# Ledger of designs, part 32: VHH binders against Translation initiation factor 2 subunit alpha (eif2a)

Target 1, 261 residues: Translation initiation factor 2 subunit alpha (eif2a), of Pyrococcus abyssi (q9v0e4)
Amino acid sequence: AREYPEEGEFVVATVKRIHNYGAFLELDEYPGKEAFMHISEVASTWVRNIRDYLKEGQKVVAKVIRVDPRKGHIDLSLRRVTQQQRKAKLQEFKRAQKAENLLKLAAEKLGKDFETAWREVWVPLEEEWGEVYAAFEDAAKDGIDVLKGHVPDEWLPVLKEIIDNYVEVPTVTIDAEFEITVPKPNGVEIIKEALIRARDRANKEKDVEVKFTYLGAPRYRIDITAPDYYKAEEVLESIAEEILRVIKEAGGEATLLRKEK
Key: E = the ipSAE of ESMFold2; O = the ipSAE of OpenDDE; V2 = 0.75 times the mean of E and O plus 0.25 times the DockQ between their complexes.

## First folded at step 20 (VHH; framework vhh_nb_b201)

Design y1 (from x2 with S30R; at its last look DockQ between E and O 0.77; V2 from the best seeds 0.78)
Fold by ESMFold2, look of step 22:
Structure y1 (fold): chain B 261 residues (1-261), chain A 124 residues (1-124)
Amino acid sequence: as target 1 above (261 residues)
Amino acid sequence: QVQLQESGGGLVQAGGSLRLSCAASGDIFRYFAMGWYRQAPGKEREFVATITSGGSTYYADSVKGRFTISRDNAKNTVYLQMNSLKPEDTAVYYCAADLSGYWFEGSPDEYDYWGQGTQVTVSS
């Protein structure tokens, strides 16, 4: 929605022209805005040849270091962007582009132009969630009704269809260890069968995934992926009870090990 | 959910050509950035080529000038034309799709959908 970026903002930009003293870039997130990156801002070391670092058409994550709206001047820096900041900005940018593409599809299905979709859906969702894709993730997780009252009702059926088809439910993963022994000639097979049965039962639940990893006797790691932390813990406790019971009945011992919080 | 299906792999002599295709299900193909990756026995999966939703193309140095990526949005299909094939090009080739429509050099390979792969074998 903003006409100019703010100083300190990280932006996606496309290199358009390269000169010995710097490069001119277009701001992908601010259509029609051109920016300049002085050669001293391209890398932390002294740059002999700018073309060793930049190519025309290249997309970069840059930090906005100066904005002069009166003259329309925007200055960028590549060297002032850490790898962590670059990764975070790319994730943010890609999530925004995914949301935009899904909204374009929704608009097409309703017979509306994208400007209308932007005004009626994008802006209200960005205001409420801070990020439109996050609103789509909440709708995927908790149902389309979370969007009710924020966008016109006519959008809800098409957004539900698109979100159900193309937006993954956010998940969390927890891990724990079991120590399991069965003092019998076929003890390893008994343990394997118990783990497989518990895993397969749990994996029948929607949005739940359980994996066991053999760490070396007597240790086994369990990884549980679920829609939230409380569901993941519930699944872990259920599996632990099953494993402990089955292993004890087979004449063995099992212990669940958790990290102290 | 979107499914990706590669085809066009096979056995070819060094110096020959193959054309790989990857067809996508659903009605959102035009928004994807489409990529090709390959994995040879005993090696890590590596980037081969990508084409953004806007049509920009990028290639690994090892295939530049020999491989060409293209797309046909009407057919929901991305292609990889592989010319001047070498035994080192032998691998399983996978197509991948990124709903953002963008690709950034040096970023982690994050893709929303992956195909099952098609074997390409280049004999001497």
Scores: ipSAE 0.748, ipTM 0.903, lowest interface PAE 0.6, mean pLDDT 90
Fold by OpenDDE, look of step 22:
Structure y1 (fold): chain B 261 residues (1-261), chain A 124 residues (1-124)
Amino acid sequence: as target 1 above (261 residues)
Amino acid sequence: QVQLQESGGGLVQAGGSLRLSCAASGDIFRYFAMGWYRQAPGKEREFVATITSGGSTYYADSVKGRFTISRDNAKNTVYLQMNSLKPEDTAVYYCAADLSGYWFEGSPDEYDYWGQGTQVTVSS
């Protein structure tokens, strides 16, 4: 871990003291480091009262605009942080904190101190995955064995338990539409049965959810939730093939429509 | 999966008090930031109070001085003491948990777990 943040870096900070001319903040990611935010950096508009924008104890995402390691001086800006940047940083930060808390729990269960956990689990996983929580997500998705060889084996059972309980498998959702026509008196029923069959088949797969929505003849929407886009697309292809086949056999027509996003 | 269960809601007269409880399942409660939100009919869900894993508390302006959030890690429970209740406090109150242990203002959608809610009705 770096002693000081770099200029241009986004950091999570806690407002500690507010003055008329600015605020002092503690950097949550850099223990023991205090930063200053001048009133001119609080907002893009004229700030009459800094307390209208900041509160003591408030967590903020700020941009580092100046660092003087010799003096221990760090300047922050709030006005230079976009909503997107804020959101991204918060997500990153929260994921790191979640991973840390999960690891703390694991350490406790094994009777190990967090330093040991950090050395034996955190560092290796971070080196391999770039982010520890990502490693946990992979373990949740593909099984705990993905961590084998990266951490001592004694951690695997407890990590598995924790990951299974507290880490959700990431999912993505894709959508598409079908145009389906069956020129038979019972055409609607045929279509319904075909969709139900396809849905039920797909839903048997782990971590896959398929939903059909009737949009008005001849249009049907399909929503697929899967662990990743690749799987989602695979499922879509499979379902599409089945639907097309069944409908064709019934003397109808079916077309998959994909919206360009 | 962590389950959150709210209790303590009910009917109370204006000026009265209620204490809500939220019990969390699992063994990771001490690391949660816990929050209370409420939703009145026809209105959006709004922040009420939160307590971080470190014990820092934050309140909506509308409830400051009247409501107190606290936690008992030994009981895996977060509480909301509501005093001087007003008719405008009438809502379904929801408990929420964030595994990061942190709370950031303006991001209600980032909680990991939510309770089913408990009804609080304050009569005039």
Scores: ipSAE 0.810, ipTM 0.942, lowest interface PAE 0.5, mean pLDDT 93
ESMFold2, look of step 20: ipSAE 0.727; ipTM 0.894
ESMFold2 (binder alone), look of step 20: mean pLDDT 80; pTM 0.822
OpenDDE, look of step 20: ipSAE 0.804; ipTM 0.941
ESMFold2 (binder alone), look of step 22: mean pLDDT 80; pTM 0.823

Design y2 (from y1 with G35H; at its last look DockQ between E and O 0.78; V2 from the best seeds 0.76)
Fold by ESMFold2, look of step 20:
Structure y2 (fold): chain B 261 residues (1-261), chain A 124 residues (1-124)
Amino acid sequence: as target 1 above (261 residues)
Amino acid sequence: QVQLQESGGGLVQAGGSLRLSCAASGDIFRYFAMHWYRQAPGKEREFVATITSGGSTYYADSVKGRFTISRDNAKNTVYLQMNSLKPEDTAVYYCAADLSGYWFEGSPDEYDYWGQGTQVTVSS
């Protein structure tokens, strides 16, 4: 919708022409718009040869430092972009491209052209969620019905299929280790059954996955994947409580060794 | 969910050639940027080559002129032609897919899908 970027905005741009005094770039997110990067904006140190820093066809993350819509002038800076800002912008850009590609696939499957998909799906979802991929993530997490009322109903079955196949729910993973001993002839079987029961109970919860890995007596590794850190910690505490109880009842010992970041 | 399967690895004499393949399941392959990475024992995983959804190719300096990446969208397959192999090329080679279709130099290797890898061993 926007014809020009705003001053201060971070953009993805493609180097098209390089001169001794600067470079001309196309704005990937603003089709048809050309921008200029003066040599003084290429790096924070003095630049003797601009071609040591830029080459034709290269994609960069740049900061918009001036926009003059009347003259069609857009000025960019590479030196004013921190590593963190570059990483954040690339992630945003890639998420938008992923959403666009999924919508193209949905349109193809529904027999619609992409202009229709953009108008009927992209625009409403961008307006409501701010980012289309975030809407897809919510649908993956909470079901396709979160999109009802925002896009025409005819899109929902194909979007559900595509989101279920290609969009993962954002999760975190933590790990820890147990040291477990049971001084009985059937101690290994007791330990195995306790771990299996705790794992299987935890795995019944939505978006929770627990895995145990045998590291060699007396060590066992646990990996917990969950929607957020608080849920992952809650699951770990629940499992630890159950395992300690069962192992102590059997006459053994269990100790949780948790790795911290 | 997309699954990637590498093939074509094996044992080869120095100076020889191998062609790796990576087949993708599903109906989304044409939108992927496809990547090859490799990992030798005791080393971090390193970038080898990329082909974007638009067909642009990029190579690590260590393999330029010796390796060629290509894709066949009709077969949902990416290839890595490896010529003039050296013992230093010995590694497990992994295929990765990026649904954005783009690659940026120096970006983290956080991609949507990874294969299980295929071993390449180059003997003296």
Scores: ipSAE 0.701, ipTM 0.889, lowest interface PAE 0.9, mean pLDDT 89
Fold by OpenDDE, look of step 20:
Structure y2 (fold): chain B 261 residues (1-261), chain A 124 residues (1-124)
Amino acid sequence: as target 1 above (261 residues)
Amino acid sequence: QVQLQESGGGLVQAGGSLRLSCAASGDIFRYFAMHWYRQAPGKEREFVATITSGGSTYYADSVKGRFTISRDNAKNTVYLQMNSLKPEDTAVYYCAADLSGYWFEGSPDEYDYWGQGTQVTVSS
């Protein structure tokens, strides 16, 4: 870990002291480092009272605008952070914190200190995956064996337990619409049965969830949740083929409609 | 998967007090930031209070001075002491947990776990 952040970097900081001319913050990602935020960097507009914008103990995402390692001075800006940048940094930060907490728990269970955990588990996984939580997600998805060879074997059982309990497999959701008509007295029942059958079949697959929503005849919405887009699309294709076939055999018409996104 | 269970809700007169509890399953509770939210009929869910893994507390302006959030890591439980209750406090109260242990004000945070909620009714 670097001793100081770089200029242009987004950092998580805690407001510690507020003055009329600015605020002093601690960098959460750089223990022991204090930064200053001038009142002119708090907002894009004129700030009359800095306390309207900041509170002691508040967590913020700020941009590093100046670093003087010789003096230990770090200047931060809040006004130079967009909502998108804030969101992205928060997501990154939270994932790192989650991974750290999970690893702390693992270390405790093995009777090891966190320094050992950092050296034996965190560093190797970060080097390979770029992000430790991503490694945990892969282990959740594909099994703990994905970590073999990267960490000492003694960690694998406890990490498996923790990952299985606290790490969710990433999922994606796609949606589409069906237009279905069956010109028979029992047409509604035929459609219902076809959709239920297709849904239930798909839901038997691991980590796949399919839901149908009635939008008003002849429109039906389908929502598919799967581990990735490829699987979601595969499921949609399979369901579509089944529905189209069943409806056609019943003397009806079915069409899959995809929204352009 | 961690389960959260709220309790302690009920009917109380204006000016009265209630203490809500939220019990978490699992063995990782000490690392959670814990949150209370509430939702009144016809209104959006709103923030009430947060306690971080480090013990820092934060409150909505509407409940400051009246509500106190606390935690007992040995019992895997977070509490909300509600004093000087008002009819406007009537809502379903929800407990949430964030494994990051942190809280950011104004952030639309997706928390890791939610409880089912407990009803609090304050009569005039």
Scores: ipSAE 0.809, ipTM 0.943, lowest interface PAE 0.5, mean pLDDT 93
ESMFold2 (binder alone), look of step 20: mean pLDDT 81; pTM 0.830

Design y3 (from y1 with F104Y; at its last look DockQ between E and O 0.73; V2 from the best seeds 0.00; counts 0 for: unsure alone 59.4 < 65)
Fold by ESMFold2, look of step 20:
Structure y3 (fold): chain B 261 residues (1-261), chain A 124 residues (1-124)
Amino acid sequence: as target 1 above (261 residues)
Amino acid sequence: QVQLQESGGGLVQAGGSLRLSCAASGDIFRYFAMGWYRQAPGKEREFVATITSGGSTYYADSVKGRFTISRDNAKNTVYLQMNSLKPEDTAVYYCAADLSGYWYEGSPDEYDYWGQGTQVTVSS
């Protein structure tokens, strides 16, 4: 909602015009603002032809390196953006676009224009959660009542419908290793059956996914995806208890090796 | 939750044409960026084409001029017209949807929804 970006901020921008000395871009997040990227800021290597790196209409993640609001000048850099920073900014931008599209659908269903939806829903949720999509994720996880008191009550039924249909519950993933040995001719088959049974039982739970990966005897990795770390650890403990019991009863040995995350 | 269902795959002779369709469930299709990806045995999944919610289209170099992506928001459907097919086009073709509504060059291969795929086989 600011008129100008801050120096050091990462922004999504669209290339509009390309010249030999640089490119002019529009800031997607700052309507009406144009920025400039000097050719020296396009890449870390020597750039002979700027069109080898930029195309008109291309969206990029750039770092704001200078802002002069008095003159309306904004300077951008691609060179100063790491791949990790680019990925994080694109994810943030996409989440904002998703939230906006969901709110547009909600407004349509209530017969309200989007300006009203922005003022009554977007602004309060952005201020309280920092990011509107995060509020939608909390509502998906913990129920629509988390939004009470932040948006007018008339929005809650339509937002519940939209969120239930289109917002995934956020998840976490943990991993651990088992060391498993069964000193029998059919030991590998015994281990495989035990792992498959435990995995398939756990995968019946909503929002839980378990995967085993064979690392080479006697090592097996387990990956558990769940709604939160408490649930992920609970599933791990349940699987470990089952595997230890089954393998011990088969005459083998199993141990759980935890790596801190 | 949105379900994507591809159709229109099959066996075709080199130089022939196929039209793939992908139908989306729900009432939010008009906000999606819709894409087609393909994967041949022993190869990584690769980008084929995308159409944004605003109607802008983007193509992989290998298919540009031969393939055309389009959408019909009234039918919740995206299409891929595939002309001048080559044996190298043989793959499973996947429909994908991105609720953000846009496609970025160099974006991660992360879409909100994926179809199950439809086989396209182009014989010599």
Scores: ipSAE 0.676, ipTM 0.883, lowest interface PAE 1.1, mean pLDDT 89
Fold by OpenDDE, look of step 20:
Structure y3 (fold): chain B 261 residues (1-261), chain A 124 residues (1-124)
Amino acid sequence: as target 1 above (261 residues)
Amino acid sequence: QVQLQESGGGLVQAGGSLRLSCAASGDIFRYFAMGWYRQAPGKEREFVATITSGGSTYYADSVKGRFTISRDNAKNTVYLQMNSLKPEDTAVYYCAADLSGYWYEGSPDEYDYWGQGTQVTVSS
């Protein structure tokens, strides 16, 4: 980790002291570093009382506007941070913290110190993936072997265990509707059975979840959760084909309806 | 997946006290930031209190001075001591966990895990 942030960087900070002319903050990503935020950088409008905008102990995402490593001075701005930037930075920060905590746990389980974990696991993964948590997500999705060659083999079993328990596979959800009619006395039952069979078949696939919702005859909603859009669409196509076939064989009609999002 | 289980809720008279507990499964509890939220009928879920992995605590203004959040890492449990309870405190109380160990004033979506909730009813 760098000793000082760079100008233009977004940082997570904690308000420590508030004065009439500005506030002093601690950088959460740079332990031991204190920054200053002038009252003019708190808001885009005239600030009469800085305490109306900041509270001691408050967490903020701020933009670094000046760094003097020689003097140890860091100047921050709050007014120069958009809501989107704040959200993005916070997400990035949390992902890094999650990865760090997972790695700490791994190190503990292996009887290694965190410095060793940092050197042997964090640095290599960051170099390859750009973000360690992204590496963990890939491992969760595609298996722990994706980390082979990047970290010592002794880490792989414990990382696998931890990743499997605490890292969620990124997923996407798509939805569609079916219009289904079966002009038989037991038509409702036929439809129900067809949907259940299709659902259960699809749900056997890893990281795939299919749910049907009755919207009122003749409409049924399908929700598909999968690792990516390609898989989701593949599943939908497969299910649609099966439903259409089964319903047709039963003397009914089925149509897949897709809405543009 | 980590499971959170709340307990300690119930009926209490105004001015009374309750202590809620939330037990977490797994072996990574010490790294969690833990939080309490509550939801009253017809209202949105609201922040009550949080404790970071480092032990820093934060409270909603409505409960400050009355509620205390604490944790026992050895027991994988977070607590909410609720004193001087008011009818306005009536709600389902939910436990939440953030694997980052960090808390930022924001959306409940920041938490990774949620409990099923425990009912707290304060009578007049």
Scores: ipSAE 0.768, ipTM 0.932, lowest interface PAE 0.5, mean pLDDT 93
ESMFold2 (binder alone), look of step 20: mean pLDDT 78; pTM 0.814

## First folded at step 22 (VHH; framework vhh_nb_b201)

Design z1 (from y1 with E105P; at its last look DockQ between E and O 0.83; V2 from the best seeds 0.76)
Fold by ESMFold2, look of step 22:
Structure z1 (fold): chain B 261 residues (1-261), chain A 124 residues (1-124)
Amino acid sequence: as target 1 above (261 residues)
Amino acid sequence: QVQLQESGGGLVQAGGSLRLSCAASGDIFRYFAMGWYRQAPGKEREFVATITSGGSTYYADSVKGRFTISRDNAKNTVYLQMNSLKPEDTAVYYCAADLSGYWFPGSPDEYDYWGQGTQVTVSS
């Protein structure tokens, strides 16, 4: 909770007043702080009319190029922000705003003011995880108990409710194909039974979803959704080993066709 | 899990008006930035209007002056009043919600939740 931004920091700011020589902006992340952007910092090209680039009320991502705490002066630049830096800052800003809004809802439900929620929840989680939303994602993935010991216990039930309702666990999906043949009168039934059994066993695992699609003999597609690529590959390998064993025991052949990442 | 449901679409003659509604489930609506997007057949989905959690509104140039976005936090609902409709406004209209409460130009389709859409058809 710094009073002033650091030189070099990327900030979200709102244009308040525009003059021929530059614009004054409010720092959204530093309440009560006003900054100035000289016309020479608005774009890399020569700017003849600043109103071609800025409008009152517009929100921008800008780089802090100078801070003078004695006078309360903060200088900003748009031209020194790359598109990659803008995108990264917006992602960070939005995740922080989402976490703040979820915490405000939690505070409302618990009957606490936001200053208390900030002190008791935001600060400890930011310190430990570096980003409060990341703590919420861990709690969504691994359960609310990951927060125990970091925030007062009275917050845990309401945070669990809110996180369960509004925070998604990141997932990945991989796919692969099997070629499977069983040269028997009931070969298709043997294959289907093996696939269904492997799918149902894998679907009992936390945050794992497996789907088979019949593509036409001898081809079958598998789609695996899991919390990360390591887990998805682990599940695929386990399923492949089971299917290969069962199909060969039945007198058939099975081959896993892999795709490069 | 938030669900968004659009309503109020239909068939209208050019020059007419429609009012779209989008109801959100849950108890977090007042923190959303709410947006309307539209997609005509064979075209990419495009921005129509947004209202931030703080009440600021933004419009695509093609609808400015004809469409008005508003919200009623007590009813968990966002509205799009569409006046002076043109055949070019024909599309499926989608409601969207961004839990950050903010909107930034050049970032369409980055909303957290999307509705299933409502058809608006404007005849000549």
Scores: ipSAE 0.733, ipTM 0.900, lowest interface PAE 0.8, mean pLDDT 89
Fold by OpenDDE, look of step 22:
Structure z1 (fold): chain B 261 residues (1-261), chain A 124 residues (1-124)
Amino acid sequence: as target 1 above (261 residues)
Amino acid sequence: QVQLQESGGGLVQAGGSLRLSCAASGDIFRYFAMGWYRQAPGKEREFVATITSGGSTYYADSVKGRFTISRDNAKNTVYLQMNSLKPEDTAVYYCAADLSGYWFPGSPDEYDYWGQGTQVTVSS
C-alpha cells in the first residue's frame, strides 16, 4: 500500500473534527493519515454552516485535490465527487472490507493470525484476480477448486464454508417479451405448455432462473436471472428458439421482442 | 445465508419505552455493522440508528437522545432501546446488517441483510 494517496484519487475518509473553516478527516485506506477539507470544498453551493453537511464520525467519499508528502498535508474535496463516483468507490471499498472480514473469519477458524492469512490467501488472490472478493465470487460460482493452486490447500475447506455461507453468486437479470398466438380452440393451453416446458428446461441449469409473466394476449414477459449477461442472453436465445419451434409446429406464431436500450 | 430476526415491538403509550432486539444467525456477527430502519405507513423507509463493527454509533436527528443502539457480539444481537416514545415513532422497525462493518449515510440499499421487521405502535 502507498503511503500517500495520489491527487485525483477517491478515498474513503472519516470526519474527525469539524471547524467553522473546514474539517479534519482520517483516511480509512491510509492508516495514520489525516486530511483537511476546507469549507469551500464541502459543497458546490455556499456553505453557511459546515455542520449541516458533515458530522463527526461520518464516513465520506472524497476526492484528493492536493498532497504534500513533505508536510504530510492532504486536502480533500467533497463537492468534486459525483454520485456515480461515490457509489463506485463505496462499492469497491465495501467489497474489500467484506473480503477482509471473511478472511478474518477464516483465519480465526484455522487458528491463524491475519498476517498469515494476508500472506497466504489475500496477496495471492489479489495478484491473480485483482480483487479478493472477485475471487470469492468465482469460488461461489464455480466451486472452491478455482482457488486451488493459489492458496494453501488447508485454507480451502474453511474458505469454502465461509464463501458458501456469506458470498452470493453474482447475478444479472434480463427481460424480454414474446408475442404468441395459436389460432386453435386450445391455443391458450398450447402456449402455456410451451412456456412451462421452456421454463423448466432452463431452470435445470445452475444459477439460472426463468420466469414468465402473462401481460395479456398475445404478450408474455420473460425474466431471466443468470450469473452474467452472456449466460442470460444464451438462455434467452435457447428459450426463444424452443418456443418459436413449438408454437410454429402447433400452427401458431411467436415473436421475440427485445427492448432497445 | 444470514437471517435477521427482530423482536420486542408492540403497543406502548406516548412517553413509554420499548427495547427492540435483532438476532443474527451465523458466526460472522462481530464483523457486521448493524442498523435500524423504520417505515411508517405511506412513508419511505428511514434511517434510525447504526452501530459499526467497531462500536461507533450514529443516530437520526429525530431519535437522538431518546434511542440507544447497542450490540452484544456474544449473543449475535443488536438492540435498540427506545425511550420517550412519540406517536410519530410508530412504524415497522427493520434490522439491517452490513458485512463491510462500515456504515455510510444515505441509501439503505447497501446493506447485505434485512430482517422482516417488527411493528412499533405508540399511542397518544
Scores: ipSAE 0.742, ipTM 0.929, lowest interface PAE 0.5, mean pLDDT 92
ESMFold2 (binder alone), look of step 22: mean pLDDT 82; pTM 0.839

